# Designs tried in a protein design chat: miniprotein binders against q96jn8r1131to1294. Part 176

Target 1, 164 residues: q96jn8r1131to1294
Amino acid sequence: TLEFLENHGKNILLSNGNRTATRVASYNQGIVVINQPLVPQLLVQVRIDFLNRQWTSSLVLGVITCAPERLNFPASACALKRAAWLLRGRGVFHNGLKICEKFGPNLDTCPEGTILGLRLDSSGGLHLHVNGVDQGVAVPDVPQPCHALVDLYGQCEQVTIVNP
Below, E stands for the ipSAE of ESMFold2; O stands for the ipSAE of OpenDDE; V2 stands for 0.75 times the mean of E and O plus 0.25 times the DockQ between their complexes.

## First folded at step 14 (miniprotein)

Design f16 (at its last look DockQ between E and O 0.97; V2 from the best seeds 0.00; counts 0 for: pae E 2.2 > 1.5)
Fold by OpenDDE base, look of step 14:
Parts: C-alpha cells; sequence; structure tokens
Structure f16 (fold): chain B 164 residues (1-164), chain A 83 residues (1-83)
C-alpha cells in the first residue's frame, strides 16, 4: 500500500491512513515522501485536494535517492542539493540546478483535482503524468532505488495518494 | 573497484545519450553526457571526461539550453585542471 512516510516536514499532518498530507501552517515545511520506492512501470499518483490562492508557487514533485526515513527535511524541496530530481513550475532540477526551463504543464497553475503522477520507465527515465496523460520524460536517468517526493509548498495545502 | 564501476557507469550514460541524440533529443542527451563526464572524472579519467563534456557543450548549444551549457563549461574548466 502506498502511503506517506511518518518522517515528513514539520507542518505536515497525515491522515486517511497516511495517504493524505495536509500542510497546516505557513507556506513551507511541507515535504512528504512516499513509502514504496519507484520501480519501473509503477505509477505513483497524488491528487491536489486543496489550494490556497494566497501564495503564488505551488507543489514540487520529484524523487530522492537518499534514505527517506532518516532524511532531515529542509523547509522546501528546492534546498535539496544532493540526490534530488525535482519538478517545479515548468522547470526540471537536479540537485538544485535547473536543467530544463520548460517541461510539461506548469505545476504552479494546476487546479484542485489535478492528478499528478511519477513513473520510471525501463531505461530509468522519470515520466510525469498529468490527469493520466504521460507528459514525457522529465529526467532521462534516475538512479534506483528512489522515492517519490511531494513538497506541499505555497498554494498546495493538501494532497492525497490515489490509485491509477 | 570503485573506479571501474564509475567508468562503466560513465559509458552506460554515454550510450544512453547517444540513443537520445539519434532521436534528436539534444538537451536530454547533453544532460546525460554531463553526468557521464562527471563519472569519468571521478573515475580518474579526465581525458574521457573531457570528451564527454565537449559533447555536452555541443548538444547544449544545439538545444539552446543555457543551463546545461553553463554546467558543461564549468565542468570543462574543472576537467582541464586535471589534465
Amino acid sequence: as target 1 above (164 residues)
Amino acid sequence: SKEEELFKRAEELAKKALKLLEKGDYWRAAYLYLLAAEEALEAGNPELAFEYARKAIELAKKSGNEYLLKWAEDLLEKIKEEL
């Protein structure tokens, strides 16, 4: 069963069998990691449940290759400078370095109800899915094992893991 | 050995890059060559790293990706110090 790990950002409250994450304070400290490592062809999806339009930025999606149970989470995913591949807005980042400016839809403008997915292909490429549609390869090579990461940042205050 | 593993990883990345290049995917190929260059450098093979980095620069330019270009140029300077 896919769940968020108990090791999470300080402002996160888990519910619904740890399948729902809610940021209950401020705009940051909202990183969560999914328990099962990504393996090829496993599609991990989260639904944006609630957006607070007070902020401009929104959630960050990605993967990490460090041990998530022992990770000391920074206030935001963008502060991860190692073992991290992130999607923010339309950008793709590796260890905090932007490697692509315009990829897929803008995560900052995805409305409530949007289902976002991550999947590794057989070659280790990381795919982004939006509402069930494969947006292509965001990162052509990601080491395994890796875990999906969601940063409930800015507008994004609640997400729920959903099955494909 | 660790160096051997790094070397093999570099070659694998380069092979993947070539496949993407064949499909015209320049920025992703450039990214992979950058990774390959870093692995090669860490493996103690600055000559190979140099070649991969040069390829990354070329492909970054073709893709118009200024981020990868900067990365590649910075890495190239680092590699030159090891030659």
Scores: ipSAE 0.854, ipTM 0.929, lowest interface PAE 0.6, mean pLDDT 96
Fold by ESMFold2, look of step 14:
Order: C-alpha cells, then sequence, then structure tokens
Structure f16 (fold): chain B 164 residues (1-164), chain A 83 residues (1-83)
C-alpha cells in the first residue's frame, strides 16, 4: 500500500496510516516521499486537503532518484541540486535549474480538493495528472528507480494519498 | 567501466533526443542533448560533448527556451576548456 515514508521533513506530522501529511510549523521543512518507487503502471496521487492562502507560493511535486529512506532533506525541495526533477508553479526544474517556463496548471493556484498525480511512461517520461487528466510529459527520460515527493511548501499545509 | 557506462548513456540520450526532434519537440530534445553533452564530457570525450552542446543551442533557440539556451552556452564554454 502507498504511504508516506517515515523519513520526511522536520515540520511534517504523518497520520491516517501514514497516508496524510500535515506541515505543523512554519512554511517549509515539509518534504514527504512516497514509500514505493514509480513504475510505468503506478499512478501516485495526492489530494490537496488544506491551504493557507496567506502565502503566495504553494506545494512542489516531483521525483528524486536517490534512495529516500536515509536521505537528509533540505528545507525546501527547490534546494535539491542533484538527481531531482520538480514541478513548481508552472515551471519544470532539474537539479535547481529551471528547464521549462510553462507546463500544466499553476500549482500555486490549485484549490483545495485538487488531486495531483505522478507516473512514468514506458520511455521514462514523467507525467503530471490533474484531477484525473494527463497533462503530458513534464520531463523526458527520468531514470529508474525514482521516488515521488511532495513538498508541503507555503500555502500547502496538508495532503493525502488517494487511490486512482 | 564508469567511462564506458557514461558514453553509452550519452548515446542513449542523443538517440532519444533525435526521436523528440523528429516529432518537433524542440525544448525536450535540447534538454536531452544537454544531458548527453554532460555525460560525454564526464566520459572524457569533449569532442562529442561539443557536438551535442552545439545541437542543444540550436534547438533551444528554435524553441525560444532561454533557460536551456543559457545552460547550453555555459556548458559549451566549459567544454572548450577541455578540447
Amino acid sequence: as target 1 above (164 residues)
Amino acid sequence: SKEEELFKRAEELAKKALKLLEKGDYWRAAYLYLLAAEEALEAGNPELAFEYARKAIELAKKSGNEYLLKWAEDLLEKIKEEL
């Protein structure tokens, strides 16, 4: 079963059988990782449960290829400088470098209840799903194994893993 | 060996980049050529890295992707130091 991994950001509290992550302090230190690597048939989905609209920026989604169980996470996902592919706002980032200005919807404006999904295609393309709709390939050729992550940043204070 | 693996990875990336280019996906092709250039340079083949980086510059310009263009130009300058 899909759960958030015990190794997570310092401000995260896991609940609901480790399927719900809540950032309980500040605006950062909110990285969580899914406990199974992505494979082509696996769609990992999270629902945005709670947003604090007093902030401008919101959650970050992405993948890392380093084994996550003992990884020391930075304060925010955007500080990951190796083996990382991230979606923030409408931007696509690799190892801290923006590589695309506009892809998919603006994550900073997704409302509560939005269901965001990640999966790999058979060629290693990373796909974003929004409310069940495939947005296409965000970044091609992500190596396997890779691990889905969510950074409960800024506005985003709670997400829950949901089934497809 | 590590160098052999890096070279094969660079060739794999370039082949995938060509497939994307054939579909008209210029920025993703440029991105893969940049990765291929970095792997070729790490493998000790700066001539091949130069070729891939030059291709990435061409495609980044065609796609209007200024972020990849800056990366490609910076990488090309680094590669020239190894030629």
Scores: ipSAE 0.506, ipTM 0.822, lowest interface PAE 2.2, mean pLDDT 92
ESMFold2 (binder alone), look of step 14: mean pLDDT 89; pTM 0.885

Design f17 (at its last look DockQ between E and O 0.87; V2 from the best seeds 0.00; counts 0 for: pae E 2.0 > 1.5)
Fold by ESMFold2, look of step 14:
Structure f17 (fold): chain B 164 residues (1-164), chain A 83 residues (1-83)
Amino acid sequence: as target 1 above (164 residues)
Amino acid sequence: SKEEELFKRAEELAKKALKYLEKGDYWRAAYLYLLAAELALEAGNPELAFEYARKAIELAKKSGNEFILKWAEDLLEKIKEEL
């Protein structure tokens, strides 16, 4: 079963059988990782449960290829400089370098209730889904194994893993 | 060896880049060539890295992706130091 790993950002509280992550302090230290690696045909989905409009920026989605169980997470995902591919705002980033200016929706404006999904295609391309709709290939190649990552950053205070 | 594994991975990325190029997806092709160039350089093959980086520059220009273009140009200058 898909769960968030017990190893997570310092400001995260896990609940609901580790399928719900809540950031309980500040605006950062909110990185969570899905416990199973992505494989072709596995769609990992999270629902945005709560947003705090005090902040301007919102969650970051992505994948990491480092083994996540004992990794020391930085304060925010944008500080990941190795083995990371991230979707932030409308941008796509690899190891801190922007590689695409506009892909999919602006994550900073996704409302509560939005369901965001990640999956690998058979060629190793990373796809973003928004409310069940495939947005296409965000990253054309991601090595396996990789794990889905969510950073409950800024506005985003709670997400829940949901079934497709 | 590690160098042989890096070289093989670089070739795999270049092959994938060609598939995107055939579809007219220039920025994704450029990105893949750029990754291939970095791996070729790490594998100790700066001549191959140079060829991949020049291809990445060409395709980044065609796509209008200034971020990949700047990255590819910076990498090309780094590769020249090893030639």
Scores: ipSAE 0.501, ipTM 0.764, lowest interface PAE 2.0, mean pLDDT 91
Fold by OpenDDE base, look of step 14:
Structure f17 (fold): chain B 164 residues (1-164), chain A 83 residues (1-83)
Amino acid sequence: as target 1 above (164 residues)
Amino acid sequence: SKEEELFKRAEELAKKALKYLEKGDYWRAAYLYLLAAELALEAGNPELAFEYARKAIELAKKSGNEFILKWAEDLLEKIKEEL
């Protein structure tokens, strides 16, 4: 069963069998990691439940290859400088460095109810899914094992893991 | 050995880059060659790293991806120090 790990950002409260993450304070400290590693063809999806429009940025999606159980989470995913591939806005980042500026839809403007997914293809490419639609390969190669990461940042105050 | 594993991984990435190149996907191919170059360098093969980095630069320019280009050029300078 897919759920968020107990090791998470300081402002996160888990509920609903650890399938729902809620950031209950400030705009950051909201990183969560999904328990099961991504394997080829496994689609991991989260739904944006609540947005707080007082902020400008929104959630960050991505994967990490370090052991998530022992990770000391920074205030934001953007501070991860190793073993991290992230999607923020329309940008794709590797270890904090932008590798693409215009990929897929703008994550900062996704409304509540949007379902975002991550999937590895058979070649190790990381795909972004939006409302069930494959947006293409965000990162052409991601080492395995890796874990899906969600940073409830800025506007995004709650997400829930949903099944395909 | 560790170096052997790095070398093998570099070659795998380069092969993958070719597949993207065949599809006309230049920036992803560039990225893969860039990664291959880094691994080759770490594996103690600066000559191979040099070749991969040059390919990354070429393809980054073709794609207009200045992010990959800058990264690859910085890496190239580092590689030159090892030659």
Scores: ipSAE 0.881, ipTM 0.940, lowest interface PAE 0.5, mean pLDDT 96
ESMFold2 (binder alone), look of step 14: mean pLDDT 89; pTM 0.891

## First folded at step 15 (miniprotein)

Design U84 (at its last look DockQ between E and O 0.93; V2 from the best seeds 0.86)
Fold by OpenDDE base, look of step 15:
Structure U84 (fold): chain B 164 residues (1-164), chain A 94 residues (1-94)
Amino acid sequence: as target 1 above (164 residues)
Amino acid sequence: RSDAFRLFFEARRIIERGGDPEEALEKAKEAFELFIKEGNLEFAAFTAIMIVELLKKLGKDPEEIKKWIEIAIELAEKAGNKWLVELARKLEKE
């Protein structure tokens, strides 16, 4: 069963069998990691449940290749400088460096109810799914094992893991 | 979407915007009841903590505050969430 790990950002409260993550304070410290590593045939999806529109930025989505159970999470995913591939806004980032300027929809403008998914293909390519639609390969070759990461940042106050 | 969470976030919005704490309290209490009904112990506990903070801000009756602190602690313990337990216990010291 897909769940968020107990090791998470300081402002996160897990509920619903650890399938729902809620940022209950401030605008940051909201990183969560999904327990099972991504494998080629697994589509991991989260639904944006609640947004606070007073903020400009929203959630960050991506993967990490370090051990998530022992990770000391920074205040935001943007501060991850190793073993991290992240989607923020329309950009793709690797260890803090932008490797793609425009990819898929703008994550900062996804409305409540949007379902975001991550999937590895047989070649190690990381795909973004939006409401079930494959947006293409965001990262061509991701090391395995890797874990899906969600940063409940800014606008994003709650997400829930959903089945495909 | 969950009515409990909707009310919870509405209460938080009121607080964050410096709105009427009485209105926030009303929504928080309603959210609390719904979380209890839904068996969401984590958020029942956390909402109880929020209620305590609102009651203190409003200068409400110490006995009512005490009651809600006890509720928060009990629910946090039942939820088995160490973070919530710690938060709830801090209320006793304030």
Scores: ipSAE 0.847, ipTM 0.930, lowest interface PAE 0.6, mean pLDDT 95
Fold by ESMFold2, look of step 15:
Structure U84 (fold): chain B 164 residues (1-164), chain A 94 residues (1-94)
Amino acid sequence: as target 1 above (164 residues)
Amino acid sequence: RSDAFRLFFEARRIIERGGDPEEALEKAKEAFELFIKEGNLEFAAFTAIMIVELLKKLGKDPEEIKKWIEIAIELAEKAGNKWLVELARKLEKE
């Protein structure tokens, strides 16, 4: 089954059979990674469970192509300078550089209960799903293997893996 | 979307705002009981640690603090989470 890896940001406490990630301190150190790489048949979905609206920024979604089991995660996903494609706000970022000004919804305004999904298409394109609706290709040709990542940043205090 | 987690985050927001620690303690104790009922050992342990920190901040009865430390350690060990065990064990030294 899909779970969050035990290797995660240091402010994360996993629960619910490692399917729920909670940031239990501060506003950062909240990176989690799904325990198996994306393949075209796999839809990874997380539900936003708890937000704190005092922060302006919210969760980051994306993929990394480095093996995650022993990776030393930075405090925030935005500091990933290699092998990372991230969706933040409305932007798409590659290794810290914005490559698309707007794609899909503004992640900073997604409410509690929003279900966000990541999948690869057969061409290696990374798709975002929002509440079951495909937003199209965020990143056209992601190297494989790649691993789904969530950064419980700022507003985002808890997410849960849900079945498609 | 658990009632236990709502109470837990309510307690955390009170602490973060510098609000009334007695109110935070009440909510944390309510969250603790719900986490126990749900069998969420990870968050029962973490909430017990939060309760200890609030009791110390409030200058509460040392015997109550000692009992909550023992609860936190026992639950962290039952949860099998090494980080929680280390966090709870540090309460014995402080």
Scores: ipSAE 0.815, ipTM 0.918, lowest interface PAE 0.8, mean pLDDT 92
ESMFold2 (binder alone), look of step 15: mean pLDDT 84; pTM 0.828

Design U85 (at its last fold request DockQ between E and O 0.97; V2 from the best seeds 0.87)
Fold by OpenDDE base, fold request of step 16:
Structure U85 (fold): chain B 164 residues (1-164), chain A 93 residues (1-93)
Amino acid sequence: as target 1 above (164 residues)
Amino acid sequence: SDAFRLFFEARRIIERGGDPEEALKKAKEAFELFIKEGNLEFAAYTAIMIVELLKKLGKDPEEIKKWIEIAIELAEKAGNKWLVELARKLEKE
């Protein structure tokens, strides 16, 4: 069963069998990681449940290739400088550096109810899914094992893991 | 869920320095719904929030005591160490 790990950002409260992550304070410290590593053809999805539009930036979605149970989470995913591939806004980032300027929809403008998914293909390419639609390869040749990461940042106050 | 909507509305009121009575009303409503939904974590957390609001409003000590006990009980049932700690701290304040 897909769940968020107990090792998470300080402002996160887990519920619903650890399938729902809620940031209960501030605008940051909201990183969560899904327990099972991504394997080829496994689609992992989260739904944006609640947004607070007072902020400009919203959630960050991506993967990490380090051990998630031992990770000391920074205040935001953007501060991860190793073993991290992240989707923020319309950009794709590797260890804090932008490697793609425009990819898929702008995550900062996704409304509540949007379902975001990550999937590895047989070649190790990381795909973004938006409401079930494959947006293409965001990151080629992602090292394995890797774990899906969600940063409930800024606008994003709650997400829930959902089945495909 | 409606429970979470009410919860976030209550928190927004608090964060913006709005009417704590309105926040309390919404929090109590959210609490009841969380209980019905079986969401023990947020029932507990909301109970903690209710205690804080009651204290802010200078409400009846007996009601405050009641909600502290509720918070502790639910936190323990939820098995969340952080919530248990938060709830128990209310007794010291």
Scores: ipSAE 0.850, ipTM 0.930, lowest interface PAE 0.5, mean pLDDT 95
Fold by ESMFold2, fold request of step 16:
Structure U85 (fold): chain B 164 residues (1-164), chain A 93 residues (1-93)
Amino acid sequence: as target 1 above (164 residues)
Amino acid sequence: SDAFRLFFEARRIIERGGDPEEALKKAKEAFELFIKEGNLEFAAYTAIMIVELLKKLGKDPEEIKKWIEIAIELAEKAGNKWLVELARKLEKE
């Protein structure tokens, strides 16, 4: 089954059989990683459960290609300088550098209840799904193996893994 | 859930420096709902929040001790090492 790894940001408390991640303090230290690597037939979906609208930035969604079990996570995903492809706001970032100005919806404006999905296509392209709708290829060729990552940053205080 | 809504309302009050008595009321309501739902992790974490609020309010030390024991018991039942460590720190003050 899909779960968040026990190795996570220090402000995260896992619950619901490790399928729910909650940031219980501050605005950062909220990185979580899905326990299974992405494969083409796997759609990883999370629902945004709780937001704090006092912040302007919200969650970051993406993948890492290094082994996550013992990785020392930085305070925010934007500080990942290697092995990371991230969706933030409307942009796509690779290792801290913006590589696409506009892709998909603005993650900073997604409301509570939004279901965000990640999957690989057969060519290694990373797709974003929003409420079940494929937004297309965000990253054309992601090295494998890779794991889905969520940073419960700023506005985002809780997400839950949901089945497709 | 209503439990998490109340939990985050209490957290907002604490973070903005609001009335700790209001935060305590919401935290206790959230705690009861987390128990009802079987959410041991958040029942334990909310009990820890209640202890911190009781200390801030200068409440009866015996009430505080009882809530510390509740937090530890729930953290152990949840099997969460971080929660047990956090709850045990409350005994040290």
Scores: ipSAE 0.820, ipTM 0.923, lowest interface PAE 0.8, mean pLDDT 93
ESMFold2, look of step 15: ipSAE 0.791; ipTM 0.914
ESMFold2 (binder alone), look of step 15: mean pLDDT 88; pTM 0.877
OpenDDE base, look of step 15: ipSAE 0.845; ipTM 0.929
ESMFold2, fold request of step 16: ipSAE 0.797, 0.812; ipTM 0.915, 0.921
ESMFold2 (binder alone), fold request of step 16: mean pLDDT 88, 88, 88; pTM 0.883, 0.884, 0.880
OpenDDE base, fold request of step 16: ipSAE 0.847, 0.850; ipTM 0.929, 0.930

Design U86 (at its last fold request DockQ between E and O 0.98; V2 from the best seeds 0.87)
Fold by ESMFold2, fold request of step 16:
Structure U86 (fold): chain B 164 residues (1-164), chain A 93 residues (1-93)
Amino acid sequence: as target 1 above (164 residues)
Amino acid sequence: SDAFRLFFEARRIIERGGDPEEALKKAKEAFELFIKEGNLEFAAFTAIMIVELLKKLGKDPEEIKKWIEIAIELAEKAGNRWLVELARKLEKE
């Protein structure tokens, strides 16, 4: 079964059998990682449970290829400078560099109840799903193994892993 | 859930410098629901929040001590060492 890994951002409290991640302080230190690497037939889905609209920016979603169990996470996913592919706002980022200006919906405007999914296709392409709808290939060839990551940043205060 | 709704309502009051008696009421209601759900992690964390609010309000030291003991017990039952550390910090003024 899918759970969030015990190694996570400092402001995260896990609950619900490690399937729910809550940011319990501040606006950052909210990185969580799924405890299993992505494989082509696996759809990892999280539901946005709670938002604080006081902030302008919201969650970041993506993958890392470094082993996550002992990684020293930065305050925000945007500061990951190696082995990271991230969806932020409307952009796609690799190791801190924007590689696509617009992909899929704007994550900063996703409401509570939105279900966001990540999967690999057979070619190693990373797909975003929004409420069950495939948004296409965000990153064409991600090295495997890779690990799904969520940064509960700014607006985003809680997400829960949901079954596909 | 209703427990998390009440928890976040209390958190908003605290963060905005609102009425700590109102925050305490919501936090105690959230605590009761987290216990009923078996959510030990958030029952413990909410008990920690209740202690901080009781201290801010200058409430009876014996009531504060009882809530600290509740927070520690729940954190230990949850098996969460970070929560145990947080709760035990409350014993150390």
Scores: ipSAE 0.827, ipTM 0.927, lowest interface PAE 0.8, mean pLDDT 93
Fold by OpenDDE base, look of step 15:
Structure U86 (fold): chain B 164 residues (1-164), chain A 93 residues (1-93)
Amino acid sequence: as target 1 above (164 residues)
Amino acid sequence: SDAFRLFFEARRIIERGGDPEEALKKAKEAFELFIKEGNLEFAAFTAIMIVELLKKLGKDPEEIKKWIEIAIELAEKAGNRWLVELARKLEKE
């Protein structure tokens, strides 16, 4: 089953069989990684459960290609400078560099209840799904294996892995 | 869930320097709901939060001790080492 790894940001408390991640302090240190690597036929989805609107930014969603079990997580996903493809706001980032200015909906404005999904296609393209709708390829040719990463940053206080 | 709503409200009160009595009330309500929901992790964490609030308010040492014990027990039942460590630290403060 899909679960968040025990190796996570310092402010995260896992619950619900490690399917729910909650940031229980501050605004950062909220990175979590899903245990199973992405494969072409796997759709990984998380639901935004709670938001705190006192902050301007929200969750970051993406993938990492390094081993997640022993990764020393920085305070935020934005500090990942290697092996990282991230969706933040409307931008797509690779190792901290913006590679796309406008893609999909603005993650900073997604309301509670929004279901965000990641899926690899047969060509290695990383797709973003929003409420079950394929938004297209966010990143082409993503190296495999890779793991889905969620940074509960700023507004985002809780997410839960949900089944497709 | 309502439990989480209450939990976050309590936390926000604390973070904003609001009335700790109000935070305590919400935390206790959240705790009860987490127990009912079988959410041992957050029952434990909320118990820890309650201890901290009770200490801040200068409440009865016996009540504080009671909640520390609850926190430790729930953390252990949850099997969460991080929570256990947090709960045990309460005894040393």
Scores: ipSAE 0.843, ipTM 0.929, lowest interface PAE 0.6, mean pLDDT 95
ESMFold2, look of step 15: ipSAE 0.805; ipTM 0.919
ESMFold2 (binder alone), look of step 15: mean pLDDT 88; pTM 0.883
ESMFold2, fold request of step 16: ipSAE 0.794, 0.825; ipTM 0.913, 0.926
ESMFold2 (binder alone), fold request of step 16: mean pLDDT 88, 88, 88; pTM 0.884, 0.881, 0.882
OpenDDE base, fold request of step 16: ipSAE 0.838, 0.839, 0.841; ipTM 0.926, 0.926, 0.927

Design U87 (at its last fold request DockQ between E and O 0.98; V2 from the best seeds 0.87)
Fold by OpenDDE base, fold request of step 16:
Structure U87 (fold): chain B 164 residues (1-164), chain A 93 residues (1-93)
Amino acid sequence: as target 1 above (164 residues)
Amino acid sequence: SDAFRLFFEARRIIERGGDPEEALKKMKEAFELFIKEGNLEFAAFTAIMIVELLKKLGKDPEEIKKWIEIAIELAEKAGNKWLVELARKLEKE
């Protein structure tokens, strides 16, 4: 069963059997990690449930390769400087460094109801899925094990893990 | 979820400095729906928000006390340590 870990950002309240994450305060401190590591061909998906359009930036999606249970989460995923591959806006970041300028749709403009997915292929490539459509390889050769990470930042106020 | 919609609407009112009476109304409605849905975490959290709004509005102390008790009970039933702590702090304010 896919769930968010109890170790999460300070402004997150989990509900629905830890399948729904809600940021209940401010615009940050909203990082959550999914319990099961990504394995080849496993599609992990989250749905954007609620957005507050007063902000410009929205959620960050990616993976971490360190132990999530002991991770001291910073205020935002952008502050992760190790073991992190992140998708923000249209950019791809590795340990805080932008490694791709334009990839897939702009996460800052995804509407409520959008389903975002992550999947590893047999070669270790990390794929982004948007509403069931494979957007291609965002990051090649991702180390395993890795865990999916969602930062409920700015606009993004709630996400729910959904089954494929 | 209609409950969450009401919850976020209430929060937006508060954040924008809108009418706290309207926020209270929406939060109470959200609470009832969360209870019906069996969402103990957000039933507890909305109860906490209701207490804060009631205090802000200077409402009847007995009503405030009632909602504090509800918040504490639900937080405990939810088994969420953070919610329990928040609810217990209401008694001391």
Scores: ipSAE 0.856, ipTM 0.934, lowest interface PAE 0.5, mean pLDDT 95
Fold by ESMFold2, fold request of step 16:
Parts: C-alpha cells; sequence; structure tokens
Structure U87 (fold): chain B 164 residues (1-164), chain A 93 residues (1-93)
C-alpha cells in the first residue's frame, strides 16, 4: 500500500505501481512524498537505485507537516521554509536552518543499493535507518501528522520504496 | 535494471553533447527491455526520447511518425496524463 504520492516534483516520472521515482531531467524538481503519514509503527524505506556522480550533492530525506496532496513543491527541498525537517549531507535542517551539524552518515556519499528508512518513535522522535541500522533520533519531537519526503537531488536519479 | 542502465547511459551521452546515433541505439535497446518488463511508463517516455533523437538526426519522417504513434499508444496505456500530453506534443512539432 506504500506508494509515492502523485503530487510530486515536475521532473519525476513514477513507475512500478508508484513505488519507483525517477528524475528524468536536470538536477532538481525531484521532490516525492510517501502517500501515508508516518505513524510510530511504520518504517518507510527507500533504496537508492541510480546515482550520477557528476553532481556533488545527493538526495535529501525528511518530513513535511503540511498536507502534501495539493502542495506546490519548490524546485528543491532546501527551499522549504515552513513545516519541514530535512536530513541533507550530514546535517539536520528545520525550515532551511541547520539545527544539527552532524547526524548519521553523509547522504552525499551513500552508494547505490543503500536503503534509507524513516520512522517515528513513541515520543515523536524521527529516526533514520541506514541498511537496517537505526542511527538514532534525528529530530526529537516532530509535529504530527508528518509525511516522509525524498528529494531526488543532484546525484540521485532513482529511488524505490522497499518493504522492511 | 538493464533497461534503466541503458536509459541512463543514453541520458549521459545526450547531456554531455555526445553522439546522438549512439544515444539512439541505447534508447532503442532500453525501449525493448522496458516493453519486455511491462514498464509502460518508461517504454512511453523512452519512445518520446527516441522521437527527439530521430528529429535531431534528421531521420526519415515516416520512421519519426511511427515512433510518435508508438509513444502516444504507450502513454495512453500507461494512463499517465503528463506522458500523453508530452507524446501528443510531438505530433504538433
Amino acid sequence: as target 1 above (164 residues)
Amino acid sequence: SDAFRLFFEARRIIERGGDPEEALKKMKEAFELFIKEGNLEFAAFTAIMIVELLKKLGKDPEEIKKWIEIAIELAEKAGNKWLVELARKLEKE
């Protein structure tokens, strides 16, 4: 039942029953959102399928707390100045401001085949998983409901939703 | 998949201003694999890319017309409105 939402960035083409998102042009306009809000027992996982290492930066992973079905997405997730908590590189960003300098692995160096996961804990903490390993709490108290977001930025050309 | 590998190899050639004949060959190979896989969305999009390459190469208008018809048919079968718009635009250009 876990799919990417049909409302997405302009350069995305969905396939595989809306479980695969591909950026088919340029380096941006690649925001996708999972079709269900995060709940404490839900682990949302995506696999990085294709990268173009010509670019320096890679995908952004995180959550938005606005309803995503009719939201007008910006060209890049870093331009989300409201209702957004993003993991980018090694940093954690809230509404465009870095709030943590080093958390988890550097997303810009994750290779093809890496499985990235997001879940909420019972306290509303947002956890990152990398290849099945919990990296801990990235954001301690995320407002709910929140929606998992991936920005297929720069290097990242394709991700696929995978089951835990 | 092998289809996406060929698709992205062709995209790299196009992006760097490389040989459009080489890109066309890879896109046609990717197209056949997307059909075999039942990936209608990417079969349609790849057919659109093939039309763009054929036009750039100045290929036979009848071949171009056949690929446009393929792109439209596949986009409709995929049920993707954006792909249908993109494919139908090819007829008018």
Scores: ipSAE 0.826, ipTM 0.925, lowest interface PAE 0.8, mean pLDDT 93
ESMFold2, look of step 15: ipSAE 0.811; ipTM 0.922
ESMFold2 (binder alone), look of step 15: mean pLDDT 87; pTM 0.871
OpenDDE base, look of step 15: ipSAE 0.848; ipTM 0.932
ESMFold2, fold request of step 16: ipSAE 0.803, 0.794; ipTM 0.919, 0.914
ESMFold2 (binder alone), fold request of step 16: mean pLDDT 87, 88, 87; pTM 0.857, 0.873, 0.870
OpenDDE base, fold request of step 16: ipSAE 0.856, 0.856; ipTM 0.934, 0.934

